# Ledger of designs, part 1: miniprotein binders against Catabolic L-serine/threonine dehydratase (CHA1)

Scores and structures below are computed, not measured.

Target 1, 359 residues: Catabolic L-serine/threonine dehydratase (CHA1), of Saccharomyces cerevisiae (p25379)
Amino acid sequence: SIVYNKTPLLRQFFPGKASAQFFLKYECLQPSGSFKSRGIGNLIMKSAIRIQKDGKRSPQVFASSGGNAGFAAATACQRLSLPCTVVVPTATKKRMVDKIRNTGAQVIVSGAYWKEADTFLKTNVMNKIDSQVIEPIYVHPFDNPDIWEGHSSMIDEIVQDLKSQHISVNKVKGIVCSVGGGGLYNGIIQGLERYGLADRIPIVGVETNGCHVFNTSLKIGQPVQFKKITSIATSLGTAVISNQTFEYARKYNTRSVVIEDKDVIETCLKYTHQFNMVIEPACGAALHLGYNTKILENALGSKLAADDIVIIIACGGSSNTIKDLEEALDSMRKKDTPVIEVADNFIFPEKNIVNLKSA
Structure headers, positions and changes below count from the first letter of each chain, unless a header shows other numbers.
F, E and O are the ipSAE of ESMFold2-Fast, ESMFold2 and OpenDDE, as the mean of both directions, binder to target and target to binder. V2 is 0.75 times the mean of E and O plus 0.25 times the DockQ between their complexes.
[cut] marks letters that were taken out.
Atom coordinates printed by the task and the answers are left out, and those that the model quotes come from them; centres of patches stay.

## First folded at step 1 (miniprotein)

Design fd1
Amino acid sequence: MKVTVRIEGDSEETVERVAEEVLRIAEELGLKVTVEIKGNTVEITVEGLPEEALRKIAEEVKKIAEKYGVEVEVRVELEEK
ESMFold2 (binder alone), alone request of step 1: mean pLDDT 73; pTM 0.646

Design fd3a
Amino acid sequence: MKVVVLIEGDSEETVERVAEEVLRIAEELGLKVTVEIKGNTVEIVVEGLPEEALRKIAEEVKKIAEKYGVEVIVLVGEDPEEARRLAEELARELK
ESMFold2 (binder alone), alone request of step 1: mean pLDDT 67; pTM 0.571

Design fd3b
Amino acid sequence: MKVVVLIEGDSEETVERVAEEVLRIAEELGLKVTVEIKGNTVEIVVEGLPEEALRKIAEEVKKIAEKYGVEVIVLVEGSDPEEARRLAEELARELK
ESMFold2 (binder alone), alone request of step 1: mean pLDDT 67; pTM 0.579

Design fd3c
Amino acid sequence: MKVVVLIEGDSEETVERVAEEVLRIAEELGLKVTVEIKGNTVEIVVEGLPEEALRKIAEEVKKIAEKYGVEVIVLVTDPEEARRLAEELARELK
ESMFold2 (binder alone), alone request of step 1: mean pLDDT 68; pTM 0.581

Design pgA
Amino acid sequence: MKKVIVLVNGVEIVVEAESPEEALELAKELAEKLGLEVIIEGDTIIVVAGDSEEARRIAEEAVRRLGDPEEAKRLAEEIAKELEK
ESMFold2 (binder alone), alone request of step 1: mean pLDDT 56; pTM 0.368

Design pgC
Amino acid sequence: SPEEVKRLAEEIVRLAEELGAKVIVIRVNGKTIVVEAESPEEVKELLELIKELAEKTGLEVTVEIEGDTVIIEVRAKKEE
ESMFold2 (binder alone), alone request of step 1: mean pLDDT 59; pTM 0.436

Design pgC2
Amino acid sequence: SPEEVKRLAEEIVRLAEELGADKVIVIRVNGKTIVVEAESPEEVKELLELIKELAEKTGLEVTVEIEGDTVIIEVRAKKEE
ESMFold2 (binder alone), alone request of step 1: mean pLDDT 59; pTM 0.431

Design t7a
Amino acid sequence: SVKIEIRVETDGREITIEVEAESPEEVKELLELILELAEKTGADEVEIEIRTEDEEQARRIAELIKRLAEELGFKEVEVRVEGNRVTVRAKK
ESMFold2 (binder alone), alone request of step 1: mean pLDDT 74; pTM 0.676

Design t7b
Amino acid sequence: SVKIEIRVDGITIEVEAESPEEVKELLELILELAEKTGADEVEIEIRTEDEEQARRIAELIKRLAEELGFKEVEVRVEGNRVTVRAKK
ESMFold2 (binder alone), alone request of step 1: mean pLDDT 73; pTM 0.670

Design t7m
Amino acid sequence: SPEEVKRLAEEIVRLAEELGAKVIVIRVDGITIEVEAESPEEVKELLELILELAEKTGADEVIIEIRTEDEEQARRIAELIKRLAEELGFKEVEVRVEGNRVTVRAKK
ESMFold2 (binder alone), alone request of step 1: mean pLDDT 66; pTM 0.607

Design t7n
Fold by ESMFold2-Fast, scan of step 3:
Structure t7n (fold): chain B 359 residues (1-359), chain A 112 residues (1-112)
Amino acid sequence: as target 1 above (359 residues)
Amino acid sequence: SPEEVKRLAEEIVRLAEELGAVVIVIRVETDGREITIVVEAESPEEVKELLELILELAEKTGADEVIIEIRTEDEEQARRIAELIKRLAEELGFKEVEVRVEGNRVTVRAKK
């Protein structure tokens, strides 16, 4: 595909007494630097093809995200020669704005938070297009079926690569992925469904403390909305998860792990030093389980054998530099402000409330 | 109430500071039925009173499950802290007490 790459599935040897075989799916090698190239690229490409076949209007792409999603949309549009407008919040780093602009996309800075930037996009940008000539393609950062479908392509590649290496898929005892809004998780489930593996391979979804909406939703037994996001892993910092994410977690064998920001940053720096690859906190959260196999075994409820395989999605991202991570760690070491979370820090969102029924 | 739980959590933070320990996180979920706390400490002596207060708070708030993580300097201190937490949890009536030592970290899960 012109919007995403086939990425390697490679053995990763973590230090310590790890008893299992770890493989990383290197989504950091995507054109946008993250797995989002798959899903967002799929949404844009499918929509553009449909619009162009209809012949009534021309496609234009609109996204609201100063992070990996916005950059993925802009990168896909550059490859497909489509007009792209990205609205980013005012706090978006200049480096990310420049990266998006360098693709040829128009960048508008507006709104204090993602929701305000998104409202501006819809109200002041998309509402001003000539709807007789232009059909908009709206890109949500995670909540769209075509995005999940695109992400599911990584499972096709994983299955193919295991087969090519003469490795039985029945040796895969878990897939570890980071969870923000759940788009990646949804794609993994859909890919596993396609191969009849969704009931057999557990998924371990990893979040950081302060943006653990998925974990809290599972514990409460219905989707919740966080009032504040306090984690450094901004790529995981959505106030809600998709409704589909909660439904899939209800249906399949899904485990939830929450790790602390300090541990994640230390993992990112350790990984950079040992493997010469800079990863952002969201990616480091999943990789942390490769360094700490006991956390993984606790989540799975069983010990791993030496010939067991665990696949970790190295989801990528370009939101942070190594210097940013070092400075954040230094600040946390000098001013360890305790994170106090009480039941009153979440609400039940009207549009994302799911009435639970025993399956 | 959530406000009372928050005030009690803040009291734990202050006590930890007096004892030379650092509270990293206190998480109260499911209407107080689950409590998670993460603390940095150099030795078991620094955190004994803190651990007693945490476990008593969990009992008072009706928590069904308490997860305590202590981060310390080395594995030997971690094992000493693990033994202390296990004894205190059992003395306070928790029936399922699972203790894990992972390098310099101790994780205790106590369930009624």
Scores: ipSAE 0.014, ipTM 0.509, lowest interface PAE 6.4, mean pLDDT 84
ESMFold2 (binder alone), alone request of step 1: mean pLDDT 73; pTM 0.709

Design t7n2
Amino acid sequence: SPEEVKRLAEEIVRLAEELGAKVVIVIRVETDGREITIVVEAESPEEVKELLELILELAEKTGADEVIIEIRTEDEEQARRIAELIKRLAEELGFKEVEVRVEGNRVTVRAKK
ESMFold2 (binder alone), alone request of step 1: mean pLDDT 64; pTM 0.571

## First folded at step 2 (miniprotein)

Design fd6
Amino acid sequence: MRYEIRFTGDSDEQFREVMERLYEWAREHGAEVTFEIDGNRLTVRIDGLPDEMAQELIDEIRRFAEERGIEVSIEVRELEK
ESMFold2 (binder alone), alone request of step 2: mean pLDDT 70; pTM 0.624

Design fd7
Fold by ESMFold2-Fast, scan of step 3:
Structure fd7 (fold): chain B 359 residues (1-359), chain A 80 residues (1-80)
Amino acid sequence: as target 1 above (359 residues)
Amino acid sequence: MEVVIRIRGTSREEFERVMREVIELAERFGGKVTFEVDGDEITIRIEGVDEEAAKEIVRRLKEIAERYNLEITIEVRELS
């Protein structure tokens, strides 16, 4: 596809005692550096083709994200030669603004948070287009059926790669992925449905403490909204999950794990040292379960045999440098003074993690 | 009618039990429950209940608060 790459499915040998065979789906190798190239690229491409075939108007792409979603939209538009406007919040790092602008996209800085940037996009940018000449393609960061369809293509590749290596899909005991708004999770489920595997292969959805909307919604049995996101993993920072994510999680064998920011940052740095690859916290959250198989086994409810396969989606994203990760860890360590807890925090990280131990 | 509940200072284990009881209460009266989390405060909204149901829900919520030693605030309002 012009908007996304077929990515490798490769064995990953985590240090220490191996209890299973880990394979990583290397979504970090996508054109935008993350799995978002698949879904957002699909939405943009399908919409643009339909609009161009109709011939009455010209397509233009609009997004409101300074993170991986905005960069994926801009990257797809560069590859498809489409006009692109991205509205980003005022706190967006210069590095990310520059990355988006370097694709050729227009970047407008407005709003304190995503919702304000999105409102500005809709009321001050999209509302001012000539709707008789331009048909807008609005890119939500995760909540769109064409986005989920695009993400589902990674399962096609996983199934094909397992077959080409003469590996039985029956050996796959779980797929681990990070969950923000649930677009990635929805795509994985849809891909598994296409192969009759959704009832057989459990998905372990990983979040960080402070952006664990998915975990909280599952524990309560109803969708919840977080007013504030307090996690360092900003790529997972959404106030809500998609309704479809909640419905899929109720229907299929889904496990939920929440890990602490400190463990995530330590995992990112460990992965960088051992494998020479810089990963952002959202990606590190999923990879943490490769380093700590006890958490994974507890989430799955069973011990893993040496010939069992676990697939981890290395979802990518490049919002952080090694220096950023080190500074984040230092900041967290300065806040880590021993505290005698009078009562448990209502943000319940312990109850969201089946095994609390980092390995 | 809408019943809005704000809860502070609950343990994680007690939170899960309380939320299950609140959902059960809302379901008995045909209400829709939504949850909003803001630091150590949880806001629960129960929508689509009549005045009679709202009174009973408030009474039961006060019993739940006493049972779990919770600090809660309750507001009843008409939607518009």
Scores: ipSAE 0.013, ipTM 0.546, lowest interface PAE 6.4, mean pLDDT 84
ESMFold2 (binder alone), alone request of step 2: mean pLDDT 75; pTM 0.683

Design fd8 (from fd6 with Y3V F15L M19L Y23I W25L H29L M53A A54R I58A F64L R68F)
Amino acid sequence: MRVEIRFTGDSDEQLREVLERLIELARELGAEVTFEIDGNRLTVRIDGLPDEARQELADEIRRLAEEFGIEVSIEVRELEK
ESMFold2 (binder alone), alone request of step 2: mean pLDDT 73; pTM 0.660

Design fd9
Amino acid sequence: MEVVILIRGTSREEFERVMREVIELAERFGGKVTFEVDGDEIVIVIEGVDEEAAKEIVRRLKEIAERYNLEIVILVEGSDPETARRIAEEMARRMG
ESMFold2 (binder alone), alone request of step 2: mean pLDDT 67; pTM 0.573

Design hbA
Amino acid sequence: SDEDVRQFMERITELMREAQRLYEQGDPEQAHRVLDEIQRIAEEASRLAEETGNEEFIRQAQEVVDRATEIMQRAIERSRE
ESMFold2 (binder alone), alone request of step 2: mean pLDDT 69; pTM 0.548

Design hbA2 (from hbA with M9A M16S Y23L I41L V64L V65I I71L)
Amino acid sequence: SDEDVRQFAERITELSREAQRLLEQGDPEQAHRVLDEIQRLAEEASRLAEETGNEEFIRQAQELIDRATELMQRAIERSRE
ESMFold2 (binder alone), alone request of step 2: mean pLDDT 71; pTM 0.602

Design hbB
Amino acid sequence: TPEQKERIRQAMELIERARDLMRQAHEAFNRGDWETMQRLLREANELFHQSLQIIDEVVREIGDPTSQEMLDRIRKTMEESDRLMQEAIRAMQ
ESMFold2 (binder alone), alone request of step 2: mean pLDDT 71; pTM 0.596

Design hbC
Amino acid sequence: SQELIRQATEMVERAHELIQRAIEMGDPTLMDEAIRVLQEAADIVHRAWSQGNPEAIQRATQMIQEAARLSEQAIERGDTEFVRQAIDLMREATRLADEAFRQ
ESMFold2 (binder alone), alone request of step 2: mean pLDDT 63; pTM 0.506

Design hbD
Amino acid sequence: DPRQMLEEARRLIDEALRIAHERGDTRRAVELMQEAVRLTLEAVRQGDPTLIEQALRMATEVIRIAHEAGDERLFQEAMELSRQAVEISRQM
ESMFold2 (binder alone), alone request of step 2: mean pLDDT 74; pTM 0.681

Design hbE
Fold by ESMFold2-Fast, scan of step 3:
Structure hbE (fold): chain B 359 residues (1-359), chain A 80 residues (1-80)
Amino acid sequence: as target 1 above (359 residues)
Amino acid sequence: MTPEEKIKELIERSKKLVEESIELAKKGDVEGAVKKAREAIEVLLEAYRLSKDPKLKEEIRKTVEEVIKLIEEWLKEAEK
């Protein structure tokens, strides 16, 4: 596809004694640096083809994210030669604004947080286009069926890669992915449904303490909204999950794990040093389960055998540099890091392992 | 060193850090007190993660909450 890459599925050897065979799906190698190229690219491409076939109006793409979603939209538009406007909150790092602008997209800075930027996009940008000439393609960061469909393509590749390596899917004991709004999780479920595997292969959804909306929604038994997001994993920092995510988690064998921010940052830096790849905190949260197999086994409810396979989605992300990660860890260890924030959102990791279906 | 020996070492280290933090707070060094208390919390959280004993985990969790409350009280007094 022009908007996303087929990414490798490669064996990952974590330091220490191997208790299982880990494979990473390298979504960090996507054109935008994250899995979002699949879903957002699919939404944009399908919409543009429909609009162009109709021939009455020209497509133009609109997004309201200064993070991975906005960059994925801009990257897809560059590849498809489509006009793109991205509205980003005022706190968006200059590096991300520059990356998005370098694709050829227009960037407008407005709003204190995502909801205000999104409102500005809809009321002051999209509402003012000439609707006779332009048909808008609105890109939500995660909550759209075409986005989930695009993400599901990674399961097609995983199944094919296992087959080409003469590995039975029956050896796969779990898939680990990070959960923000649930778009990635939804895509994985849809891909597994296509192969009749959704009721067999458990999904372990990982969040960080302070943005664990998925975990809390599952524990309460209904989707909840967080008023305050305090995690350093900003790519996971959504106030709500999609309704589809909640329904899939209730239907299928889903586990939920919450990891502390400090452990995630340490994992990101360790991974960078050991494997020469920079990953952001959201990606590090999932990879942490490869470094700490006990958390993974507790989530699965069973011990892993040496020949069992666990697939971790290395979801990627372009929001952080090594310097950002080092500064985050340093600030957590110094006086200037607010300890009161730990009290407000403090949840121990093991307390948050949720098994929605009995074994 | 066994995991049990490591847990015991971490708990003892956390006690000393809490004691140091309280002494700093008594001297009016709120900044130093908060720093030492935060170090104690990190050490306690490491012990929590290494422990397989639910009863010990709950005691550690309660201790962490007490240390956080102490920090909040010091910060509130300093601001007023």
Scores: ipSAE 0.000, ipTM 0.156, lowest interface PAE 15.4, mean pLDDT 82
ESMFold2 (binder alone), alone request of step 2: mean pLDDT 83; pTM 0.788

Design hbI
Amino acid sequence: SPRDEIIRLMQEAVEKGDTELMRRAIELAQRYGDPEVVTHALQIAVERGMDEVVRLALEVSREMGIPEAERIAREYLERR
ESMFold2 (binder alone), alone request of step 2: mean pLDDT 83; pTM 0.795

Design hbJ
Fold by ESMFold2-Fast, scan of step 3:
Structure hbJ (fold): chain B 359 residues (1-359), chain A 81 residues (1-81)
Amino acid sequence: as target 1 above (359 residues)
Amino acid sequence: MDPEVQKRIDEFRKRVEEVWKKAQELFDKGNTEEAMKILEDLYHEIMKFYEETGDSRFLDIAHEVMERIHKLREEAMRKSQ
């Protein structure tokens, strides 16, 4: 694919006594530096091809994210030679704005947070295009079936690579991935469904404390909306998960793990120093389970044998520098962070979503 | 779009039905491993074209093949009990 790469599936040797064989799917090697290239690239490419074949209008891409999703959209558009406009909140770091602009995309800074930036995109940017000449391609950061479809391609590659290495997929005892809005998780499930493995291979979804909407929704038995995101893992910091994510988690063997920001940042720095690869907190959250297999085993409900395989999605991302991580860790070591009680930090969405557990 | 791509899509749709018929015949004769193998080989061939072209219609056809693989796998598990 022009918009995403086949990435390696490689054995990862974590320091200490190994309880299982870990493989990383190196999504950090995608064109945009994250797995988002697959899903967002698929949405853009699929839509652009359809529009181009129809021939009546020209495609233009519109996204609202100053993070990995916005950069993935801009990167795909650069590769496809498509006009791209990204609206980002006012707090977006200049580094990220510059990175997106360097692809050739137009960046507009508006809104105090993602929802305001997204509203501006829809009402002040997309609403003003000439709809007779331009057909817009709107890119949500995670909640779109074409995005999930694109992400599902990583399972095709994983199955192919295991087969090429003469490794039985029956040895895979779990897939570990970070969960923000759930787009990655949805894609993994869809990929596993394609191979008849969704009911056999458990997925361990990892979140950080303060953005653990997925964990809270599963424990409550209904999708919830967080009032405030307090985690450093900003790329996981969505107020809600996809409705499809909740449905898949109730249908299939899904485990949920929440880890502390301090542990995640220590893992990011440790991984950077040991393997010369800079990873952001969201990626570090998943990798943490490779360093601390007791957490993984507790989530799975069983001990891992030495010949069992666990695949970790090294999801990538570029939201933080090493300096950002070092400064955050220093701050955490000096400060007692206020605890927000779970019951005080969520609301039920405006529309009541049927609780699948009670059905 | 390249006319060759459309021709290849039409060819794969036809081959899915042909390979499925052969797979069912093999499965009925107790050769479940071979039945699964020919479907998996077709799936990987189609996926290679999806990767090279980026045309999601190849992905749609590959998904159909995988659904049929899953169907045979479920039937094989039922029969083994």
Scores: ipSAE 0.000, ipTM 0.107, lowest interface PAE 21.5, mean pLDDT 84
ESMFold2 (binder alone), alone request of step 2: mean pLDDT 82; pTM 0.773

Design hbK
Fold by ESMFold2-Fast, scan of step 3:
Structure hbK (fold): chain B 359 residues (1-359), chain A 90 residues (1-90)
Amino acid sequence: as target 1 above (359 residues)
Amino acid sequence: STEEWIKQAQDYIDKATKAFEEGNLQEALDYATKAVTIITRQGVPTEIQTKAQEIWQKAMDAIIKQGDEELIKRAMEYVRESTEIYRKYS
């Protein structure tokens, strides 16, 4: 595909005593540097094809993210020769703004937070287009069925690559992925459903402490909204998960793990030094389980045998340098601010309350 | 300690279950909400998390089934209050 690459599935040998066979799905090798190329590329391509077939209006893409999602949208639009406007919050680093602009996308800087940037996009940009001439394609960072469908393509590749290596899919004992809003997780579930594997292969969803909305939602038994995100893993820093993520987790064998920020950054730096590849904290959270198999075994509820396979999604990231990771670690050593207790930091979203009243 | 929180959660689950069986839905939700708040802590076993979630959902479903919008509003208000009360575990 023009918007995303087939990525390798490669054996990863973590230092120390290995009790299982780890394979990484190298989503960091996508055109945008992250798995987002699959889902966002699919949304944009499907929407553009439909609009162009209809022939009444021209497609134009609109996104609100200074991170991986915005860069994935801009990268896809560059490849498809589509007009693209990305609204980013005021705190977005110059490096990310430059990356997005270098694709040919228009970048507008507005809003203190993602929600304000998104509101500006909808009310001040998209509302002002000529709706008779332009049909907008709105790109959410994770919450869209076409995004999940696009991400599901990684399971097709995993199944094909295992088969080509003469490895039975029956040896796969788990898939480890990072969870922000749940778009990646949703895609993995949908891919597994396509192969009749969703009831067999457990997924271990990994979050960092301070943005663990998924873990908290599962523990409470309903989706919650965090008041504040305190984790340094900004690409996981969403206040809510998709409703589909919660529904899939209730239906299928899903496990949840929360890792401390300090451990994640140390893992990112360790991985960079050992394997010469820079990964962002979200990716490091998932990889941490490859370095620490006891955490993984506890999450799975079973001990791993030498011939068991665990697949980790190396989800990537386009926003972090080695210097950024080192600065984050140094900042944590100087941290005087108390961690917000989870009990202080969530509310029940009005959508959940409305659903309960209607039942 | 984690063991202290686990024991407290189990006690609340037991009290919620008893109240539910006796038809005391408000008491059942009260204790279940306290249990659910505790299980947000790391290290609580999945079995206890599941039990807390199940009794909380049963109590809430029963209250909703009664069709009293004011009782449902009060129940949700209480859930928020309980989260606030148990925000620090000593």
Scores: ipSAE 0.000, ipTM 0.275, lowest interface PAE 14.6, mean pLDDT 83
ESMFold2 (binder alone), alone request of step 2: mean pLDDT 74; pTM 0.670

Design hbL
Amino acid sequence: DSERFQRIAEEVHRLIMEALESGDPRRVQEVWERIMELAHETNDPDVIFHAVTEMMRAAIEKDDTQMMEIAKEMMERVRRMHE
ESMFold2 (binder alone), alone request of step 2: mean pLDDT 68; pTM 0.537

Design t7e
Amino acid sequence: SVKIEIRVETDGREYTFEIEVDSPEDLRRAIEEILRFLEETGADEVEIRVRTEDEEQARELARLIKELMEKMGFTEVEIRWEGNRVTIRARK
ESMFold2 (binder alone), alone request of step 2: mean pLDDT 71; pTM 0.654

Design t7f
Fold by ESMFold2-Fast, scan of step 3:
Structure t7f (fold): chain B 359 residues (1-359), chain A 94 residues (1-94)
Amino acid sequence: as target 1 above (359 residues)
Amino acid sequence: MKVTIEIRVEKDGVTYTFRIEVDSLEEARKVIEEVLKFLKELGADEVEIRVRTPDEETARKIAELIKKLAEEAGFKDVTIEWKGNEVIVRAKKE
């Protein structure tokens, strides 16, 4: 595809004697450096084709993210020759702004955090377009069915690559992926559904302590909203998960693991040293389970045999440099753990009201 | 007066930890009530609370408060361990 690459599925040998066969799906090799090229690319391409066939208006793409989602949108637009505007929060690093601008996208800096940037995009940018001439394509970072559909393509490739390596998909005992808002998780489930594997292959969703909305929602038994995100893994730092994510987790065999920031940063640096690939904390969280099979086995509820296969999604991302990770680790070694935020850090969002539209 | 309270809660084998520093029983009451509301909603299996104070009398008063509030939150098996000015309270929901 023009907007995403087929990525390798490769056997990964973690240090020590392996208790299982680990394979990594190298989503870090996508055009934008992360799996988001698949989902966001699919949304943009599918929408642009529809708009162009309709012929009444020209497509333009609008996104509100200074992170991986914004960069994925800008990269897709560069490849499709579509106008792109990305609104980023004021604290967005110059490096990320420059990366997005270098694709040819317009970058507007506004808002203290994502919600404010998104509000600015909708009220001051999209609301001001000439609606007779331009049909906007709005890119949410994760919560859109076309995004999940795009991400599901990685399962097609995993199935194909296992077959080409003469490996039975029946040997796959788990898929490990990082969870922020749940877009990646939703795509994996949808891909597994397509092959009749969703009821068989468990997914281990990994979060970091301080952004573990998914874990907390599952343990409480209803979706929650975090008031504040305190984890270094800002790419996982959404206040809520997709409603579809909670529904899928209730329907299918889903496990949840929370990893400490210190362990994640150490894993990122270790992985960079061993495999010459810089990964951000969100990606390192999933890879941590490859280095620590006891955590994985506990999450799965069973011991792994030497011929069992576990697939880890190396989701990628470009939010941090090696220097950023080293500085973060040094800072953590000097700081005490956060005070009492867990009890005060979430609220129960309003449940969907039956017949809301009848009011 | 400095009082440090460290709370560990377990739910399905996952441990949540938070630490608070207070300097009055009134402040401790408010903070602990909010924590226990969270733990009740979480459906915690086991709670361990460690209290460190400048003196043993203050530790006793805070431990008694926590025990009472934990019982009110539905924890039925509550035990206390004493180590000078450090008190450990453990509560299990079942």
Scores: ipSAE 0.000, ipTM 0.143, lowest interface PAE 17.3, mean pLDDT 82
ESMFold2 (binder alone), alone request of step 2: mean pLDDT 76; pTM 0.726

Design t7g (from t7e with A30V L61F M69F M72L W81F A90G)
Amino acid sequence: SVKIEIRVETDGREYTFEIEVDSPEDLRRVIEEILRFLEETGADEVEIRVRTEDEEQAREFARLIKELFEKLGFTEVEIRFEGNRVTIRGRK
ESMFold2 (binder alone), alone request of step 2: mean pLDDT 72; pTM 0.696

Design t7h
Amino acid sequence: SVKIEIRVDGYTFEIEVDSPEDLRRAIEEILRFLEETGADEVEIRVRTEDEEQARELARLIKELMEKMGFTEVEIRWEGNRVTIRARK
ESMFold2 (binder alone), alone request of step 2: mean pLDDT 71; pTM 0.667

